# VHH binders against Probable RNA 3'-terminal phosphate cyclase-like protein, part 9

Target 1, 375 residues: Probable RNA 3'-terminal phosphate cyclase-like protein, of Arabidopsis thaliana (Mouse-ear cress) (q9c578)
Amino acid sequence: MVMMKKMKGSQSFRQRLLLSTLSSTPISIDEIRADETIPGLRPHEVNLLRLLEIVTDDAVVDINETGTRLKYKPGTIVGGKNLVHSCSLSRSIGYYLEPLLLLGLFGKKPLSIRLKGITNDPRDASVDTFRSTTLNIIKRFGVPAEDLELKIEARGVAPNGGGEVLLTVPNIKTLSAVHWVEEGMVKKIRGTTFSTRVTSDFEHSMRFAARGIFNNLLPDVHIFQDHRAGAQAGKSPGYGISLAAETTTGCFISADTTVSCERPDETGELDVEKKERSPAEDTGVEVASWLLQEIEKGGVVDSTHQGLLFLLCALSEQDVSKVRVGTLSPYAVETLRNIKEFLGVKFAIKPDPLTGTVILKCTGSGLINLSRKLS

## First folded at step 1 (VHH)

Design b26 (framework vhh_7nfr_2)
Fold by ESMFold2-Fast, scan of step 1:
Structure b26 (fold): chain B 375 residues (1-375), chain A 119 residues (1-119)
Amino acid sequence: as target 1 above (375 residues)
Amino acid sequence: QVQLQESGGGLVQPGGSLRLSCAASGFTFSSYAMSWVRQAPGEGREWVSSISGSGGRTYYADSVKGRFTIARDNVKNTLYLLMDSLKSDDTAVYYCAKWLGYSPYFDLWGQGTQVTVSS
């Protein structure tokens, strides 16, 4: 039996809940933003706890009066179909997708859940990036493509959302270890531009500008326009772009952003206010440039997906995984610490001085989905 | 001077074969992955094939798998593309391209060689 693990502060809140649940480790977190003018858990953090209660049985959540202390006893991951969850408008749906995907893989039943809220923002990975890149990374670890899908039914940007997605996730027995050290060469770029409650000219401008940046440096570039109107356009005006590069060895490297045209009032913790509003052309230039920078960094995943890559390696069967990444992001380093803390998995890290990349190796924890019935 | 120079293009009948060459100079050829990229009239550039610096690994576009073979001679600093069972859709200018360090995008291009597949 695992005893309650005590920890402090607001850091790694999402990963702490995810790893607590996957490892069946009860946790107690205190001093959550205790000295801030608005102390305690944020709306999206409380909302994530409610999502956990929807996808698990017998989870126990105990929050003190000020939200500065949380006791969480994880339940059994059930999954299920026809689930619905309204995400807090303080963060995008992207905040919920990565932990939900990993939890869904280890459920008693396959997961099918409708998520409502903000589909695209500059802080979290967009629903487009999740569909183009995150799901393809997961497939490398032996997850079947059957029932692994994100359908974008409506788009919604900050501050008022109104977007809607349907996520389906198969349940598995175990994740397979990987040897994934060859980046290959970029063979194609695929992208999506969108706008909500503004003219489709924003989509065209971003697409044109992004294609211009590639300037025949990359051979196969197709950027699609996903204009939404009426009920599929949410409640707020905005526009955005998501780009994904695919390599000859099956690597996916992504970059995205979103611009909200309404200035958010003080409706919670939103990073939208930290982003300068730019013309659509500038947005296309910036994201194309970010993609090229991520490609230049090397590694089999972009900087934002390093944490997910390491989680998948650590959760896999008790065999050696070996992966190449670019310079470790702060989030990736934080992820490695959390993996060690909850799963006891330690990565061997070897820099490659000729490439500026880093090779990481670990033996997976051997997480087995015991709730999945033999057929 | 750092250069890539293609040769071996020409007119060929459908079902025919061609061998393209690319002579490299001014850099340590064996240290870099090399590629073939083509551009058909009115179309964007399409990646065709790549080979690792050692020659131990090769990669092909789905449209050319089983028909084209990429090879290199690191002693002669030359890249090759052996093209069999040519189709009209293979008509394009063929470029060899180099990567800078371990970047997966192209940083040096040849001048191109024209391949025309027609009756």
Scores: ipSAE 0.000, ipTM 0.236, lowest interface PAE 16.3, mean pLDDT 87

Design b27 (framework vhh_ozoralizumab_d1)
Fold by ESMFold2-Fast, scan of step 1:
Structure b27 (fold): chain B 375 residues (1-375), chain A 120 residues (1-120)
Amino acid sequence: as target 1 above (375 residues)
Amino acid sequence: EVQLVESGGGLVQPGGSLRLSCAASGFTFSSYGMYWVRQAPGKGLEWVSEISGSGGSTKYPDSVKGRFTISRDNAKNTLYLQMNSLRPEDTAVYYCATLPFYRGDWMDVRGQGTLVTVSS
């Protein structure tokens, strides 16, 4: 008989499914928003379960009538080519990308999947940040750059989406342990502005404002335009900016946001936090300031990527990984708890009060992709 | 209640042709993009074609481009997949599917599928 892990509530839903699948651990989650006026799983959570069924064989999903209880038995991660998934409009494609990336690495075959929905929003990491930062972080763990790519074919913002990306992920045998404690100095900033179904003047305003923040700090700053029109502009008006700093030691630190110009429906069917519309100039200043704040916090990754960093360390070969991060985010702390729960990996944590950074060490669980095909 | 019902599958020789149909009901068909996906024995779901709500835009992966044609008849609430120059690799259960319903529907919908077997 296989031991099923029992857990409660809506917290860490995405990560619980990811770790369940990677560790082949069946789970039962009850009391999912049981006390809310509209109880149970949200559209994006059910949609993630559908995605797991697409990329795995023999997964079993059992949801009660109210969506307040889920039983999930993970399947074998297959991957495959020419897959398609339409993401729920209650969250951006960014909600799906991190778990999908990690699952794809441990698939029987390389993954190639077309994802449709919202490409950019203020809640989840944008497709731009995923491409500039997330993919570069995983390369540090021995993931080959060949066939590791996100193509942004169409942009779409909330509420109606209409964006489209193609994600390709190589399958690997195992992740390499890392010693990654040197932050280095910021050597360049790269960014992307976009606009959909509104004037590209919004992009100019964001870029000019962000440049104004950086001009006295760093000379090597390039922010590119990616104005979309027609079929590549999705179904909703909006604009956004993504910024990434690269250091002399190969660290990538990012910040992004998106402004939707169309209000979500009054019923509140989107499960994303609403941001008040701001002028494009204010958006550029805001994101540039967030990037500087993330750089000042220190660490080899920004606060939003700490969880991914720790997952990669814990999944790596049975060797010691040592990493430096800034102040631990709530998401990072939750990630450490989930890692212990599913993988039995404990991190030794040593704060450095002089720098405000934290050093973490662990011995990887040694996850091996035994189903990987040679060809 | 949203329903999708596929038909038109069967056994066909390599190089042959089949036309699949999907009857849709329970939603405003012309307002939603539709796609065909397939699942070969022992493999995951694979996207094979996509069409916009109006029928004005279609997309295909390289594996079927030039051989398969997706179309729709919005007056009849019916989606089609014309498959030409079929190969043994095209053997799969083919599913008609629609984009997640943003309003009121909390899961993706697809039909029961129709089996296509390409063999001599």
Scores: ipSAE 0.000, ipTM 0.128, lowest interface PAE 14.8, mean pLDDT 85

Design b28 (framework vhh_7uia_1)
Fold by ESMFold2-Fast, scan of step 1:
Order: structure tokens, then C-alpha cells, then sequence
Structure b28 (fold): chain B 375 residues (1-375), chain A 120 residues (1-120)
């Protein structure tokens, strides 16, 4: 008899579906925003369920009339090529990329999927950060570089999107455990500035400001301008910057943000604070400062990638992984709780007071992709 | 068989113009980002300009903005660099290069280079 895990609330929705699917554990979630003015699942949450139905066979999704209860029975992860998914405009494509990446690794076939929507926003990691940082973290766990890529075909910012990316993920048998505690020294900084449906002067201003901060610290800094026009510039005016640092020990640390020049439509979340335009120079200074703050915090990943790092460790072969991170983010703490709940993996956590960092150890769950078929 | 062949270099006077061409073969040109990189006598390699596979994303080094224009012709598998208002400081060997698979990859294939000399 199949046992169903019962849980409540809107928290960790993305990770609950991901871990449910990877562990083949049916779940029932109730009390989803039951007392809010607009109750239930948000458009991006429903849209994520539709994406899971595209990349899996035989998944069962049962949502009540008010969207306040979800029953989810995971299917077999298939993957496949020539897939297309239109992401909800209530969140960026970045909301979908991390779960897709992990699911794709354990698919029957390699994954190739075209995602349409918002490529860059201040809430989720940008498509630039995924390309520069997220994919390189995953390679540390034995994922082949071949067929692991994200192509940015069109940019689109909130509220109307119009961006487009192609994500390719190889399927693997298992992830390798890691010993990753040496931070090294920053050896180079790379970045991308972009604008959509506004002047390229915004790109130049962000780049100039960010370079001004880094010029006193290290020589190997390249910040590129990704000017888009016409169909490649989406449907909304905006601009943004993504910065990443590479260390001598192969660590990747990133920071990004995006400014929408147009206020969002009330299509899914009425209480979301409207974004106002900011001076591009201030944006460049801010993100460069955030990158330096992330480097100062220490750890082998930035704060936003701690959750992914722990998921990779927990899904790895039944061997010990040991990793160093900075101060644990709220997302990272939630990730550790969800890992224990679905996979039974418990991390040993040892603070290092001399560095302000934290060392975590676990024995991987040993997830094996037994259905794996090469193309 | 992968190859990049640069042409169009030569001697030009300050303020003059020159167009470099790079013919690509052995791979799907429209699937890769391309760059122009230069090396002045006795100096390190300097990135000049890059263009995405779609032609929509273009980057320039600050010293060449407004003077150089990068472009592609997918039907001819050719990358161009149109250089105007040339200065003696632009004297260098110019290389056509293909970007590697990931954002962090160095250039994975280079041409033999073409010499540009800006003097009277």
C-alpha cells in the first residue's frame, strides 16, 4: 500500500514537488493560503504542476475548487527532446530552472526544453546566473559538461515577459559525493548587463559603476553588454546586471538583479509591491557590493545556491559529502528540513567560529537512475 | 575539421577604415558566439568585440565603442569587423575566435590572425 505524506501551507511548494517526484512519494498539501484574501495556489505554482506533467509520465494532480488543497502522485521522470513550456508571468523562468535541472538529471532520456516567460527579475536567480554559476556547481558532482547548457534566445522582464531560453540537461546514473571546503581566492569576475525596450545607456551605466568597484581589487574583470532589440527584447522595458566570481579552487559566487521600468499587472498576486525604476549606476554599485558581501561571507557557494548544494549532496551516492558554506540562508534551512522529510538524510552541522562559516556533512541517499536510456 | 580564416588586414593611415572578415567552416556557425581578439606588439591578448549566435547580443571593449562594428552573415558563415576612425593604438594582430560551450570557457578555437598596422 502506498503511503501519502500529509503537509500544510504554501511553504516550500517548489521543493515539496521536486522531492516528492525524486523520492516517488505521494503528497497531500492542505491549508494553502486558506485565510488570505486570494486563497490557494498561485499561477506559477499551478504552472509548475503542468511542467511536471510534461517531463513525467503518469503523474496525477488533484486540486480542489478553491486551490487550497493539492494531492500529487509523482510519475516517472521521462525527460525528452523538443519540449516547450510557457512559464507563468507571476514568477521568472528562474523559478522553474532549479527543479527542472535536478529532475532532468534523473530522467529516462536526456532533457531538451524551451522555456518562455520572464528571464530576469529581482526575486529568482536570473538565466544569466544559472548559466554562469548554477550549471558549474552541478558539474562538481560528476555531471557531464556535454549537453548541460542554457541558451538565452530572447530576454523578457516583468510584467509581460516575452523571453525565451533553451535548457539542455544530460541524464546520469548517479551523482558523486564531494569534499568541497576550500574557498580559494577570487581569480576572475565575469558579468552581463542588459536592457530591454530601453536605451543601451542603462547597460553602460551599470557596467561602468560595477567596474569602478572591482578595479581596485583585481585585474581580471569583464562585464559584457547584452543589448537586445525587436523580438529578442521581449514585451516590457527594463534592465539588469548579473555578476559572478570564480575562485582558484573552482568555486562560483554570484549576485544579480533586474529593474522593471513598467509596473506589474495584477494577474496573480495583488499584494506584490510595485517596482519603481532606479538609476542604472546605483544598480551596478548595489549588485557589485552584493557580490563582495557574498565573497566576504565565505563558503564554496553564495547564499542563494546553498539549497541546491545541499540537495546535490543528499541525492549523491551513499558516500560522505563535506561542504563549507557561509551563514545559512532561510532557503537553505528549509531545504535541510525538506531533505530530511523526503529522503531521510540528516546533515551534521558544525559552525566554524574563526571564519564565520559552517561545515556540513551527510551520507547521500544513493539515488540511482535505473530507467536511464542513452539517446 | 574546424577552421577560422581571417582576411582584410593591412596598412592604413590614422583616421582610416578597414574591414576584417573571418570565414568559418567545420561547425554550425549559427550555434556559437564569436569574437574578435587582438594582440599588440609586446602586449597581452585583448578582447575587442563579441556577437551571439543569433546576432542580437553584441559586446564591445570600451576603447573601440562607436568606432568598430561586429556583424555576421550566416548564409556565408562569415564574421566581420568594420573598423573606422583607426588610431595607432589599434595596431595589432586580429584573431577571430569561437566561444567555448559554457560562459566560463575560454575561446576554444582561433584563427591564424591578420595584421592591422595603423601608421603613415
Amino acid sequence: as target 1 above (375 residues)
Amino acid sequence: QLQLVETGGGLVKPGGSLRLSCVVSGFTFSSYSMAWVRQAPGKELEWVSSISYSGSTIYYEDSVKGRFTISTDNAKNTLYLQMSSLKPEDTAVYYCARFGLSYWDAFDIWGQGTQVTVSS
Scores: ipSAE 0.000, ipTM 0.198, lowest interface PAE 13.7, mean pLDDT 86

Design c01 (framework vhh_lunsekimig_d3)
Fold by ESMFold2-Fast, scan of step 1:
Structure c01 (fold): chain B 375 residues (1-375), chain A 125 residues (1-125)
Amino acid sequence: as target 1 above (375 residues)
Amino acid sequence: EVQLVESGGGVVQPGGSLRLSCAASGFTFSSYALYWYRQAAGIERELIASITSGGSTNYVDSVKGRFTISRDNSENTMYLQMNSLRAEDTGLYYCAADLGYYSEWTYDRSEYDYWGQGTLVTVSS
């Protein structure tokens, strides 16, 4: 019998539910935005709980009238095929993908789920970043490549979405520990530009600007236009770019953003006069620069993926994983605290002063998928 | 067979002008964006100008106001008008067409752009 863990506030909501579910640990969260003008759980947080009910059996969710208290008893992760979930438009599909990927690995059956909503926004990693970078990180931990896939069937941006992706995740017995400290050298850059309900000139402008930055640095740079029309172009006008660098040692480093055209005017007349380039061209330059900054920081993953890397290490077999990352992000530090709280896994952390990177080491919790069915 | 053939390169004095041409065949020219790249000795290829199927143009800052890219869909030809040439503009100039529409990380897709053979521009007095 595992006793209920008591915690407070809105922080780490996704990771608390994820780790609760993976460790079969009931939780009670109090004081969720209790002093804010609009208190309690947000639409995307409630929607994530509904998603957990879809992918698990016998989960119990108890939310008080104001949404300021949640009691969650995790169920058994089932997975299954032909699942469908409509994501809340208050966050992108990317908000849901990280916990879904990890939960799907420990399901009774392989997971196949259709997610509808916002595919790209500036807050959460894009569906492109999940496909190019996140899945490749997961594969390093012994996950079969054949059934780990994300298909982008329609794109949709804020506020009205209309995007659609199909996620497939194999169920595994256990994750393998990793020794992953060699960054290697960048050998190629791949990217995708897109637009919804606006001219494809936005795709071209971002692509041209980003390629211009990279062409003097390396020869193998290919940025594609994922041109969508009609029903595949969602319900709101916008554009975005996703970039990923691959290294000689199999590291993937990414950067992305999206601009929604239905949002309040983000640039006044004076701002437009001061700009050297169009907004789309500026977006391409900005994201290319962010990618170069992430490469400069070092580590085997970008800042956005540090938390996922540590979760994978902590969930792995009872053997030592050793990984190199750049300076720890606040999200990564929070992830380490949550890992300790739910799994009892502590990381040894050693700065490398010559590179400005940090080496982390842990013994995995040895999570075994006891519900796994062979078929 | 997709082919791109550059012409119009040569030797010119600083402040002079040249017009490059790129003749294309083997694809529906009017449907695709086209690009000019420059490669100086010992330096990798640099994207300098582009033109969309609709005629929208983009330039790197170093050539803005000096170079003009244009296209003639009836002749399947793209042009680069180069004015106020500088010594730094010396290099091999390539035209390129990107006929790819999607990124797939599961495919080995090393040949995404089609390139011409290049035309040499030397700015020297």
Scores: ipSAE 0.000, ipTM 0.237, lowest interface PAE 19.2, mean pLDDT 85

Design c02 (framework vhh_7nfr_2)
Fold by ESMFold2-Fast, scan of step 1:
Structure c02 (fold): chain B 375 residues (1-375), chain A 125 residues (1-125)
Amino acid sequence: as target 1 above (375 residues)
Amino acid sequence: QVQLQESGGGLVQPGGSLRLSCAASGFTFSSYAMSWVRQAPGEGREWVSSISGSGGSTYYADSVKGRFTIARDNVKNTLYLLMDSLKSDDTAVYYCARDRGYSYGLWDEYYFDYWGQGTQVTVSS
């Protein structure tokens, strides 16, 4: 019998399920928010388990009455086409996209799945950032561009969603190791502004503000409006902006946020001058500034993509990957611990004091997609 | 219907000050960035200053930076240009303009969709 890995708490829930499934390692998680007023698993966590059941065969999920204990035996990743999943409105579709992407790569069949819910929020990567940045990062590891796509069919913001995306992921045999240490120079900036159930004036205002920051820095800056109306504009009023910088060496650095105009009237704030709704122009300035800050930090990926970068390196063929990143994010550090726990892969970390960046090296675990069916 | 009406122009001596105003109507003023553009006799249009819809971000041409201040009152739907330390080179017709949000560019005709009629500023002894 395969020994079940025992863990505690709510931390790394998404990554624990992902790595359990990829490594075929049964897990038992105890003390999930056991002492909180509302104990146990959250709606989006239960919903992620449902998604795993859709994309795998023979997964076993055992949750106690309070949701404070989970036993999970991973199934075989099958993928498939014409799949549909309704994401919990407690988190955006972005919460599901990273694990789903990685699982889809190691499926028996290519993945094609329609996801419904919240497309953009300030907590998780937007569907725009996923398209512009996340998908381009994985292409560096030998994932074919053909059949790798996210189509945004409808936008929806919190609280009521109504957005819809189609994710297509090819199945692969193995990921290729990378040597990715040259940041290059930023050669272009691309962005998207959107609004749902409010005037397009919000899109114009964010675009103007962001353009104003970039117009003396780079000549190749284009920020587009993805205006949606009717059924394609979801169920809640809001607006947002996503920005991505592309470098001469093929690096993609992103920043995004979203403002929901429909919120609970929570008035117990210390800052009585704080606006209930952020002005669209201030949002544009804020995200443009975040992008410039991420560029200045250095590295071949932004802070939010460091964890994905390390997962890809650790899952790759048994060869050395070498990557440059800026200051490690807390999520990145947590990702390195989880990688060691499930895959036994250790990263050598070498600071580069001249650039303020760090170089990480590992030998990939050599994950092979044994369930891949070829004609 | 969109209307922009400038006021506050006139004759001033070098080193003097003027406050230009632009009264806006027919649209949600706070949702649009606004700009001042000037045109000196026999010259093309020159962008002077822009302000975001909220007033949180301001931008200035190098020729006026440190001397001019752009401001707005979203309750009164009014755009302002406070002009200090005026020079003979500042002599021009000053236009209030609304940003389209569609064009890539600073002061070409596709950057702005509505213009006021202009107000004359003359700086001479």
Scores: ipSAE 0.000, ipTM 0.108, lowest interface PAE 22.4, mean pLDDT 86

Design c03 (framework vhh_ozoralizumab_d1)
Fold by ESMFold2-Fast, scan of step 1:
Structure c03 (fold): chain B 375 residues (1-375), chain A 126 residues (1-126)
Amino acid sequence: as target 1 above (375 residues)
Amino acid sequence: EVQLVESGGGLVQPGGSLRLSCAASGFTFSDYYMYWVRQAPGKGLEWVSEISSSGSTIKYPDSVKGRFTISRDNAKNTLYLQMNSLRPEDTAVYYCAKDQSPYYWDDTGYYAMDYRGQGTLVTVSS
């Protein structure tokens, strides 16, 4: 048995729960937004705890009356089939996917779970980006491709969601260390435009605008239109675009955004981000430009995937992983701190001034899935 | 400015015990891994113990494992080392050290440390 780790504040809530669970380390968090007008845990944070209870056995969650103190004893990761979880509408499904993916890899059983809520928003990576980019990053660490899938059954944007995805994750014994420092050259761009409860003209406008940016740079550009109607179009009007570049060395670099055409109820959740409508053509140009900026930054992953890359390296077998990334994102920096705190894994970080990128290396913690059935 | 002030060293007979303390200031103590390192006369620095920012992860080399115990009090910004069953080869200046920022870890050594302490002398002899 491990003594309860004591921490304070609202920072890194998602990663604290994830690393607590993977390391079997009980935690106590106090002073969670204690001095704010609305104190304590937010709806998506409580909802993440409920998801952990669904995918684990014997997890213990103790929250005080004001939500300002949490005691969490992690359970054993079970996984399982035919699981269903309704995600809080205060954050997108994307908020839940990264921790759920990592937990699923170390479960007793393969994971198959249906997630309901907001599929696309500007705050978290979209379900499109997760499918095109996140899953390809995971495969580099020895995860079987055939059992790793995200199906988008319905799209839903803020504020009312109504989207639905099916995530399947294989359970593995260990992750393999990687040597991943060659960026390669961009060989193709793939993308998806969508709209919910507005005209497909939004999809056309984003597609044409984004293709216009790429016309003189790359010949192999294909942007699909994923038009949804009826029950597959969720409960709120909106539109969005996700773009991914694939390199000659198997790197995937992504950018996405979503525009909600309906403002959240002003008397409702205060932590829900309010968005104004923007022209679809401008949205297409903006995201295409963001993709080019991410490519220019360098590294084998885009800025939003750096944290996941480092978690995978730290959880891998006790061998050296070496990876190249662009300028470290704030989320990546928080990830490195949390990895050290929970797993005791330190990264050697060396800037490469010639390329403007950063090389990181570590010896993995050697996490072994002892609950996995032997073949 | 970062300051680490060690205390509790002294002369002790073989088999005896000492408790070292380190008072930290000038940084957020609760955010950093902390270490005890020592330097015997005519030798280089030797790592003695490591403790995570929360105190939940603790490591020792075989030379002191089972004899030394590291602990911390984040409310008091203080690091401790309880030393039992002391041997003549434990004679050294003991330094309290904080880790570097997690942005840079020196891969040429076992631990990247940023020494700010003045040290406290421990002498084990009859």
Scores: ipSAE 0.000, ipTM 0.143, lowest interface PAE 19.5, mean pLDDT 85

Design c04 (framework vhh_podentamig1)
Fold by ESMFold2-Fast, scan of step 1:
Structure c04 (fold): chain B 375 residues (1-375), chain A 124 residues (1-124)
Amino acid sequence: as target 1 above (375 residues)
Amino acid sequence: EVQLVESGGGLVQPGRSLTLSCAASGFTVSSNEYGWYRQAPGKQRELVAAISGGSTLYADSVKGRFTISRDNAKNSIYLQMNSLRPEDTALYYCAAKPGSYYLDTWEPSQYDYWGQGTQVTVSS
């Protein structure tokens, strides 16, 4: 196609597919890991294309024999109920949740989808962080709280997963612009510790250690234990912690991680070095410290949510959004470039050297869900 | 519109060989994950072998005896079955998951397209 956008490499794969689909822009991506020992698309990337085919009608996916070239013509976002998708075990369910959430908002029908796989890992945001932080950020842009939910039915960690979540997303007409520059003060910390196929002592140790870090800093700290057994505990032993701070102005700042207790699977002739496992106490201290570091950075969202914040601003109604963030993450910078490429939206960026934060402004693209019935 | 058509089944004596073929048509993608599954009476459908790109996987019961292969020009996959045993008697299904370059799921519920099956009977 003459109107097809041409791109190269493996960078921003999720956002390229997401923005392609939301903007109805066909894309061609060449040179995907072309010079690597194992070239081309990875299992989770192909699996994401499969998920797009489930939630859209008439999408066309053309991949060459080596997986080094992808041509993608987006379909119409349908959504729907009683959908099921098994996520690739090469990445967590968290890899799929952000693009799926945004696609679901602009579907013909509300989305209800069961996702199976790895619920928690150290690379992608956990299902707990998605519930505590990601969904609260979305609500600031006028998304109704009704039917915006993630239910954690079973937990599963790497390598074998066995976790299961149910995501529901309302379909909307458009997102509202925001004025969100006041950070406020941290008023409470909420968290969740979990374990799969190991004793609840891991949950207790992480909780105790994290609370120790917060002692004398603030009084309102509650860390829950979500112990899972039997069918709800997945197929691999592990443990993890997710923490979220809520501010007086309604900001949510998060940090999480997960430790798998099983050695990574050996595949073919690949020899992987054995890595030392951290004690649960160290995990609790580390994540609590990461949360305090994110709070100190400032901004109305943590570093991992900056990209989502900018996507929401750029997709909103044709009015000015103004937001404060901490130091821009590499992911956030890449998100701004992708937004410009697909939506033509440019952000005005004003550093605030006194606070170390940055204020960004844009006029939303005014994406309207034309498939949603008018009131 | 996507169709998978199996061929090559039949009655064969123990210790002999048989080759199954699966012809795929109607796909809009050039890369696919293919699997051979079998179902014996009173048992669940189980994986025999699978192929995607350069990666292959075999069930322990057939490893070393069966070989899965692919002909990209014909959009066909083959299952070469050597040293057949009575326990290999089953209805054999070809399955496909379009757009897969790497082996990432092996449960029957993960495949979108299935052939009608071809009967393999290993008996004297």
Scores: ipSAE 0.000, ipTM 0.177, lowest interface PAE 17.9, mean pLDDT 86

